# Miniprotein binders against q9h3h3, part 263

Target 1, 235 residues: q9h3h3
Amino acid sequence: EDGFTAEHLAAEAMAADMDPWLVFDARTTPATELDAWLAKYPPSQVTRYGDPGSPNSEPVGWIAVYGQGYSPNSGDVQGLQAAWEALQTSGRPITPGTLRQLAITHHVLSGKWLMHLAPGFKLDHAWAGIARAVVEGQLQVAKVSPRAKEGGRQVICVYTDDFTDRLGVLEADSAIRAAGIKCLLTYKPDVYTYLGIYRANRWHLCPTLYESRFQLGGSARGSRVLDRANNVELT
Key: E = the ipSAE of ESMFold2; O = the ipSAE of OpenDDE; V2 = 0.75 times the mean of E and O plus 0.25 times the DockQ between their complexes.

## First folded at step 18 (miniprotein)

Design WK1 (at its last look DockQ between E and O 0.90; V2 from the best seeds 0.80)
Fold by ESMFold2, look of step 18:
Structure WK1 (fold): chain B 235 residues (1-235), chain A 85 residues (1-85)
Amino acid sequence: as target 1 above (235 residues)
Amino acid sequence: DREKLIRRFERLVRRAERLLRRAEEALKRGDLETAEELIIYALMALKLAKWIAEMLGDPELLERVEELVERAERLLEEVERLKRE
């Protein structure tokens, strides 16, 4: 059934995490260098496995920007994964509540707003806006996937440090919109990623916790953010 | 944590103030679409700041937010008026 799809996606995500990353680190690099770096490594041109004619001859797993306030803390991921294995063999039900509790117990609280864009100017422009927001301190950390050889859509991930902190998640949405991003955003807690739980998983879990839609015109201007698990509007 | 909420409030207010200043600059240039977008972004930040001020129960913080909201709404009305001219 769809369980093999989730295991395959987890392995591919792990492989990208293990390959080299292209990183602009505001904690050690002057902000004045950002625009040159963005011009050198547009995500629509940086290739996943390296090409002689691209900016990178070596594989690149991710392109990332770390803000001044970025403090890496993934929590107890190994303990989380061990508890997940034990849970699966225990016969206990697997629900969004049990995943939330595992995340809290093991301090794996980070999550990310996601947007999917085709290669080209729109993607590169969106990434540049996000990267500037990170360096300016409006966001903490973001990454974008490189271009796959076959093409296809790429993903920008904008992280928050605690998916249970709804206000912090909404603050990040506000910062993303202020960077000029008008497309649909979806929010996925990292616990789902670390456990290899993707949309077509055998437990029928929905890894998307929040969904943000943006409008400029009319009486309902701004973001409309929905809690997908409870069908409750946060905004 | 009250201290964390106050820091978040100040960040959101600062963001809104910067966005409104940029909107005023765009308005001076006659770039009405950019001005409108920036005002909307400012109002989004202010909505969250207002929520925080309410959670803190602090009338001074709420007054600061409402003053900025009024400024943002006046700018938006000016933009809409100019777009019709």
Scores: ipSAE 0.719, ipTM 0.908, lowest interface PAE 1.2, mean pLDDT 88
Fold by OpenDDE base, look of step 18:
Structure WK1 (fold): chain B 235 residues (1-235), chain A 85 residues (1-85)
Amino acid sequence: as target 1 above (235 residues)
Amino acid sequence: DREKLIRRFERLVRRAERLLRRAEEALKRGDLETAEELIIYALMALKLAKWIAEMLGDPELLERVEELVERAERLLEEVERLKRE
């Protein structure tokens, strides 16, 4: 229903990665400056291409917050891609287990919780909550997409170090929920992104490993995290 | 890594404690909805902390979690009572 093909979204994400980022780095910037930074760069107002009247005059790919414990480790992405090409050429079956093993072998273990929100107060409020959680050390790193010209949904990405660490994935979910986020969350490993595994891929692989739904009322209060590969609830 | 798990545990417990304090303050203000939400977030953190305590096989950590769970449940019961009045 969202008119952008998975390939188009991927291309846009890659292009965004190459543009300048607006970053709050808690390793070098006092936490007391976060509120001023959030007020200066609300994601609903920061524009992808630096439109007139926006807080940014230049193109912005992402708005990001780095926690004090953040250490970028991308692993061997080049080796991963080479191994993936070789695997495709071999004609061997490709399964989620295959991708997991490739990720482990090349130390490409990062993943992210994703939430999609319409531009506006709710997005800015959600982002502020996430940014605080990162600066407070509840989360390691997060980013949000700037506002597009078409006014489409913006995405907040909250990263974890290891998509194979179920506890770590659940900890991040818990922290996101504690930040006041109630919407649907989906978890995607970065390895799937690096290998171009999107929705409707030729291998019929689900690029989402986990889904989280939050409920305040009823008998099952809290977050329900579903393992999509095994169709099992983890929480 | 045991030390890593302990750090994760302590982070979860600190989160839960902060949330419960905030829930108590919300109750004092008569904000029952906010109190309930905060308690639920605390219970989520405590569930994960309990799993870590179990993985570590540490009865002292388990006891700390259980005490906080009991506190959270008491607060939740109070919220539910006040919502029915």
Scores: ipSAE 0.817, ipTM 0.932, lowest interface PAE 0.5, mean pLDDT 92
ESMFold2 (binder alone), look of step 18: mean pLDDT 89; pTM 0.875

Design WK2 (at its last look DockQ between E and O 0.82; V2 from the best seeds 0.81)
Fold by ESMFold2, look of step 18:
Structure WK2 (fold): chain B 235 residues (1-235), chain A 85 residues (1-85)
Amino acid sequence: as target 1 above (235 residues)
Amino acid sequence: DREKLIRRFERLVRRAERLLRRAEEALKRGDLETAEDLIIYALMALKLAAWIAEELGDPELLERVEELVRRAERLLEEVERLKRE
């Protein structure tokens, strides 16, 4: 029913990953240059394919900020993918628990908090807050999609290094909220991305592991974070 | 791992301290909404720090958190009082 749409979205995601990225790398660039960089490349104006009048003349897959302590470690992705193929032919049930164990076994532990915002000031302001949090060392790495010519929502991804480390995931949620972000956040382990498992998948797996809602009113102010795999509140 | 928990605790306490200083500055300029938000963010970080201090079983770490929580609560009460005026 949604095979065409899911296949198209997967292909577009792969193309974006392979196209050039616009990167502010705090490991090699002084923090004092961040504000100028943000002003030059607001995500609501950076276009996916380098449209005339855009700040970019070349295609851009992602806009990213790397923190001072960022150390890439995707783990054993090839081993993960091979074990996944073997598992699919084995007749063994495929559940969220088996995905979790596969990710642990192959050390593919990273994941990301996601937020979806329409192009405009709100998106650019949210991105700037996240980028500053990364450069200040409150977050490790984040990226935001460029503007598509068709419009629609854009996504900010804020990475953590271990989806099984609940305190680390909550620490990142705290940093995102401290940047002034009050919208719904959803958390997706990278294992789902590397295996091509999206919302409309044949196994009916839910790639959203955690959900964070920010509450201003009442007696329970702050984030309310739900573990969707176990239907339990972490906060 | 104890070392990892201690590093996380210190990061969260530093975050809360910075947020409370910013909240005090916002309060001085009369920006009550910003001050309130920053206090809430500080309390979120302190809640996580308290959980870590409890897991480590270190009463000095817990006392550091409790002192900051009292400071945050005093600031929040001041913000609420000023919003009534």
Scores: ipSAE 0.835, ipTM 0.944, lowest interface PAE 0.6, mean pLDDT 90
Fold by OpenDDE base, look of step 18:
Structure WK2 (fold): chain B 235 residues (1-235), chain A 85 residues (1-85)
Amino acid sequence: as target 1 above (235 residues)
Amino acid sequence: DREKLIRRFERLVRRAERLLRRAEEALKRGDLETAEDLIIYALMALKLAAWIAEELGDPELLERVEELVRRAERLLEEVERLKRE
């Protein structure tokens, strides 16, 4: 349990968003160049601050791959935040349903599957699989955190356009699994990030809407996606 | 949006077909573990495709999915047989 407060992790994520990104954009770059790009910038070797001997000399916030169908749409984040402040001031109860409605109202619907992996071959291999899936149009966009100085796990984020589209969330899970990834996945809406809703928040909201586990054995082999809010398996 | 669902369906079916072809190739190489994984991934895609077909109320789409499911199941049975030998 990395002893960093949820606030520290949020601050680091925000700082990373402001630093330069290493991006492979399939809209402008031939797919044939992906392998060379992956070889040049393996996530396990790309360092957050451009350490000596790393592939990057300058700070890197994220390594990302954009698919052909990628269209950045963040919705009305400012309106969302204003509405959230007003809601907090009102003293009205805050529920997952409240957040969902805020997200819908302000068109802040993006979410992401998250996987945490130790630096190394497994991470780089997983990232390569995801990057290929994005370039092949199975996924729209993904990013991976660079290696931190302190080490620790790196995160791969695979985005979906709409966290309220359960089928879309499941499609992304299926695509991630088809890329050969069998680790635990958690799904988080971006609205939770924008509103500062992290682990141990004062509203006791679970920031994870879905959890995916891959079962390796038996007749039930495959991905199992749990709706955490309702405690119901979707698969 | 019906058209969007159809596109999603076709993407899932194409994924499944590709995975099944790769599974067959893995079987030919004697790579039973890879074959099994690929079949499972195909079945996952086909399950979602079936849900879309059901939502669309299109029996032809459902039949296409069922055909691929049968193919996947036959391949899985072959893998299981070969693992027991």
Scores: ipSAE 0.784, ipTM 0.923, lowest interface PAE 0.5, mean pLDDT 92
ESMFold2 (binder alone), look of step 18: mean pLDDT 89; pTM 0.878

Design WK3 (at its last look DockQ between E and O 0.91; V2 from the best seeds 0.81)
Fold by OpenDDE base, look of step 18:
Structure WK3 (fold): chain B 235 residues (1-235), chain A 85 residues (1-85)
Amino acid sequence: as target 1 above (235 residues)
Amino acid sequence: DRERLIRRFERLVRRAERLLRRAEEALKRGDLETAEELIIYALMALKLAAWIAEELGDPELLERVEELVRRAERLLEEVERLKRE
């Protein structure tokens, strides 16, 4: 059990969003420079606060790669939050369906596959695979958390444009797996993040919509993607 | 919407083709484990491509996927044969 409360992780994520990002933007930077950039900023060595001897001297919130087709669309986050406050005040039941409708109404549809990895070669290798997949246009955008002082697990986030597009979610899973990632993946809509819906929330909402497990051996080869809300396998 | 689906389809097919080529190269090197992984990744992409082809109602796209699936399955059978030797 990572001893950090869901609230602490959320606060850290928000704080990280405000610090400078190390970005490789494939829209403006030649793909041939990716390997040099990855070598310069391996996520296991990039430190959150720019520790002495790290590749970064300044605080880094995230390391990110933007693909050629990346277009930031955050939707109406402010409207979403206002509607959420009004809904809470109304005392109406809050369901996953309610959140989905809020997200659709305010065009806050982004979501992400999440993987947690210990700092080290395996993380850097995973990140390199993901970054390459983004630059090659297999994925749109990804980010990885820098190394924390406590040496905790780092998170890689791979985004999709629409958490309601099941096919798009599955495509991203497929691309992540093709990049050599075999660990457990969880998919979270950004709307859940914006509304502060974390583990053990008062509404008993599962913040994870999908879970992906990968297996190479046996009768079931490949990814198994579970819809957590409906307890149905999609793959 | 249709054009978007076609682009998604073509991306998946290109991925699968690349993975299968790499799998063939791995087989030539005797790297059966790598070959198997690459084939599985290709099949995952092809499954999604098939769903898109079905959604589009395009039999030509479906046939392209089926051809690649057959290629992947043949390679997988070869891997399995070589693992038993």
Scores: ipSAE 0.787, ipTM 0.921, lowest interface PAE 0.5, mean pLDDT 92
Fold by ESMFold2, look of step 18:
Structure WK3 (fold): chain B 235 residues (1-235), chain A 85 residues (1-85)
Amino acid sequence: as target 1 above (235 residues)
Amino acid sequence: DRERLIRRFERLVRRAERLLRRAEEALKRGDLETAEELIIYALMALKLAAWIAEELGDPELLERVEELVRRAERLLEEVERLKRE
């Protein structure tokens, strides 16, 4: 079996971010073209490196949809990273509260709901629903990974602009569910990603802020959203 | 700010209204499962709209939400009644 180092996995993630993306940008492309674009580039068939028989002949890092109201984040990522380095050498405690304050101070407030699905009709259908919700203005930005290996799970990321706006994060959950998505969702603020804070980190921080579980039948129907830090149900 | 909250409230209400219209159409064609799903999605949006109306302290906005909730609940009762038949 091939072994992977953390350095290999980080390099693969960096390469995906740097490779070309397939983007439907509603700010410059008419909404009437969305269905044709979705049919041309289903995420279960778009390949990471342009395999024979795929719709893409070149590498694709991500497939993305930008909504009409999407405004690129102007947050101070460099200042955030510098302050993080200073904090680590200061001896002060590193807690979820200090990360929240760093994100606020440097205006790096975006975050994302995540879902993982196997390649196939369910993934393509889920992505199409999310993409339509973005173009219709119910969500701002979403992306989905291409197919990197046969049978491996792919990820859909649905962005929100401010993880401290709890109600706005719940509004995005509502929009995702209205698109027909019933699987588990997890929410991660982008500040954790920019600082390289992943699951099982040195500081015992939990990068997953919220979990959303959906139930259609029974006495309790709808989303049940758990705040992981406080073990409190929000809905 | 207050203007942003009002825009978000209106978006949630319009989402709920569209979902309820689609639920009524699903009921007309006998698709009880789709109708139920759409009503539940509408109620989720209305719960968030109610929270915004409370944050704004505006009883007229809250009454608008409550009217839609009553409509959604009546539709859901009809779906449940038809499933028992």
Scores: ipSAE 0.778, ipTM 0.927, lowest interface PAE 0.8, mean pLDDT 88
ESMFold2 (binder alone), look of step 18: mean pLDDT 89; pTM 0.886

Design WK4 (at its last look DockQ between E and O 0.84; V2 from the best seeds 0.80)
Fold by OpenDDE base, look of step 18:
Structure WK4 (fold): chain B 235 residues (1-235), chain A 85 residues (1-85)
Amino acid sequence: as target 1 above (235 residues)
Amino acid sequence: DREKLIRRFERLVRRAERLLRRAEEALKRGDLETAEELIIYALMSLKLAAWIAEELGDPELLERVEELVRRAERLLEEVERLKRE
């Protein structure tokens, strides 16, 4: 549906990681400054390459908010990648269980809820809600992609420390929903990103572990979180 | 880590309490849609808090959750009543 292949989106995400980030760090910046920062850098107006008239004059890879309890721990990504190459060479079957075990072994356990929104007020409002939730300690860390020249959807990423902690994944979902987000959410482990496991990968692995749908009306009010690997609802 | 679970529980409960207070304020101003939404968010948080309480085997924590659930349900019933008028 999005004119970009999963590989292109991945390449863009990696390139964005190397560019400067606009960061609000709640560990060093008073929470009272958040509103001014959000007003200064609305994600719908921040441009990827610092276009004329944008709030940023220089390229921006991501806009991010770090919570007070945020501690970056990426684990052993290099060891993970080496083990993955060795596994591919071995010709052994690769399953979601294999990836989980690799992630655990190398302590690469982070994952993220993803939401895709068109540029505009709804995106900025969603981001403001998420940023506030991070600063208030309901979430640990989040980032949003800047506006691309092509006007494509922007992505908000809300991280959790451990994709194997189902409760933690659900807690993050509940916090996102409480921030007023009602759209479809997908959860992806970072290990899948580091290993280049995207949509239509040769191993037929689903890169999305969880999906969350929110409903206000009907008998099943609230968030429904589906385990995609097992096709089981968790909520 | 028991202490970590307790912190998670307290975070969820505090969220639910804030949401319920906001829901009550929404009801007072006649904003039934906002009230309902806030109650649903509170119930989501309370469900997870209940799971943590069960995991911890702490009946006092579970009772705290149940009391908040009852409060949420009463508010929801009030919203539904007012929507029918």
Scores: ipSAE 0.825, ipTM 0.937, lowest interface PAE 0.5, mean pLDDT 92
Fold by ESMFold2, look of step 18:
Structure WK4 (fold): chain B 235 residues (1-235), chain A 85 residues (1-85)
Amino acid sequence: as target 1 above (235 residues)
Amino acid sequence: DREKLIRRFERLVRRAERLLRRAEEALKRGDLETAEELIIYALMSLKLAAWIAEELGDPELLERVEELVRRAERLLEEVERLKRE
């Protein structure tokens, strides 16, 4: 039953990726235009399918901001997917180590910090903070889902270029916090997304590599980042 | 590689320095909550910078981080003192 759900989630992700994206690209657009763009396209009001009264008249799959230094490279995704199919028929065990090695072999190394927020002012404010951090060069690239008619929480994804580079992942966490984000963050390598592997998948793989919790007061201040695989606090 | 670590170290230190300057400005205008938040963000960057300095095995880089940590801690003590008043 879970396998059927994972296939449906993969199809929905593919559809969103193929629809138009609303992009602020700092490589070609002056930073002074960012605030106007954010005001025009708040993620709480940008709809997935272009509803009446929306700022967008066409479907929007994602709202994204690209930093000055953003250089997209998804790696050998087709080779990764082919190797994944072969692995499934081989009888070899499928483990988190197997997925890590596939990602390294095919250079599919990107990953993302995720936060889930309900539509409204808090989401729009969080997105604005992240977008400014990207344009200022503190983060490389981020995207946020549009408001879906089905309702529910929206997701902000803040990308890093190499999930095996723990220092880079932690640096991104610190930049997200400095943008004023205090909610729970989870980190997921893109290899799981490209293979359509979600929580409760048939292989019992956990796509979440790290969790970050933030606290300003008390005996522990700052981010507390847990490595889920090793049950070890990194910070 | 080593060059990437050095670039990351310098980036984290520059961020911490900027955050501490902003915290000092917030403190001057009496915005104690903003000052506290900025100091905490600076300390987060400095913790990562210290980790990198240790990995590089460079005591001069560690000393740079420790000086900034002491500055951040002094500012935090001042903020906490003012909040009690």
Scores: ipSAE 0.741, ipTM 0.915, lowest interface PAE 1.0, mean pLDDT 88
ESMFold2 (binder alone), look of step 18: mean pLDDT 89; pTM 0.877

Design WK5 (at its last look DockQ between E and O 0.89; V2 from the best seeds 0.83)
Fold by OpenDDE base, look of step 18:
Structure WK5 (fold): chain B 235 residues (1-235), chain A 85 residues (1-85)
Amino acid sequence: as target 1 above (235 residues)
Amino acid sequence: DREKLIRRFERLVRRAERLLRRAEEALKRGDLETAEELIIYALMSLKLAKWIAEMLGDPELLERVEELVERAERLLEEVERLKRE
């Protein structure tokens, strides 16, 4: 049990969002420079606070790659938060359906596949595969957390534009798998992050919408994507 | 948006084709494990492409997917045969 409470991880993620990002932007940078950039900033070596001997001298919140088709659309996050506060005050039941409707109403539809990996070659290799997939237009945008002082697991986030588009979620899963990623993936809508809905929340909402497991052997080869809300396999 | 679905379809098909080419190259090198993995990734992409083709009701797109699926399955059978030898 990674001893960090879901709240602590959320606070760290928010703090990281405010620090400088190391970004490779495929819209402005030639794809031929990606390998040099990956070699310069391997996520297992990039440190959160710019430790001595790290590739970064300054704090880094995230390492990110933007694809050619990437367009940041955050929707109306402020309106979403206001509506959420009003809903809590009303005492109305809060369901996954409620959150979905709030997200749709305020156009806060982004979500992400998440994978957690220990620092090292496996992480850097995974990140390189994802970064390449983004630059090649198989994925839109991805980010990876820098190395923490405690040597904890790093997270790679691969975004999709719409968590309500099941096909788009599955497309991203297939692209992640094609990049050589075999670990467990969990999908979380950003609306859950913006509203502070984490593990063990008071509404008993599962913050993970989808789970993907990959198998190379046996009768069921490939990804199995589970809808956690409905307990149904989508694949 | 039909055009968006077509773009998504073409992206999936292009991915599958690249993966299958790489799988064939892996087979030529005798790297059966890599070949199998690449074929599985191709089949995953083709499954989604098939769904899009079905959603679009486009028989030409469906045929393109089916041809690639057949190619992938033949390659997989070859890999499995060679693994048993």
Scores: ipSAE 0.840, ipTM 0.943, lowest interface PAE 0.5, mean pLDDT 92
Fold by ESMFold2, look of step 18:
Structure WK5 (fold): chain B 235 residues (1-235), chain A 85 residues (1-85)
Amino acid sequence: as target 1 above (235 residues)
Amino acid sequence: DREKLIRRFERLVRRAERLLRRAEEALKRGDLETAEELIIYALMSLKLAKWIAEMLGDPELLERVEELVERAERLLEEVERLKRE
């Protein structure tokens, strides 16, 4: 049953990727314009399909902020997908190690920290903090889903360029926390997304590679980051 | 990949320095909760910077991060003392 739900969510994500995005691109737009842009397009009010009462009149797949140093590089996604199909028909074992090697071979190394928040002030405030962190150079690129339906949670994705670079992933976690984000974060390498590997997949692979839990008080102040693939704490 | 580690170290140290300056400003205003949060964020950055300094085996980098850790810890002690009062 969870497999059917995950398959539906993957199809929605692909459709969103193909629709127009609302982008603040620090490479071409002065940082002083960010606050006005954030006020014009709060993610809790930008609708997925363009409601006449919303700030957008056309469908919006994602709202995104590109940092000044952002260098787009998805890698060899087509070669990755072809090699994946060949691997599935080969009879060879499919393991987290096999996927890691496939991602390295095809240079599909990006991944993202994810957080899910209900529409409203908390979501818009969290997004504004993340967007500012991107424009300030603390993070490279982030996106947030638009409002799809009443009561549904929205997702903020904060990208890193190499999921095998644990220090880089932890650096991004610390930047997210410094933006005031205290909720649970989960990290998914883009290789799992491009291959359509969901939580209830037949290979029993875990698409969540890292998990970050944060607290201000107690003996373990800061982030506790767990490597889900190896069941070890990184921090 | 020494150059990449050094660049990451410098980013993390700069972030921590900015966070500590903001924490000091919050402390001057009496905003103890904000000061505490900023100090914790600074310590998170410094923990990663310390790991990098140790990986590089560079005593000068380690000294820089330890000085900032000491500054952060003194500020946190001051905040905690003021919250008790």
Scores: ipSAE 0.789, ipTM 0.929, lowest interface PAE 0.9, mean pLDDT 89
ESMFold2 (binder alone), look of step 18: mean pLDDT 88; pTM 0.875

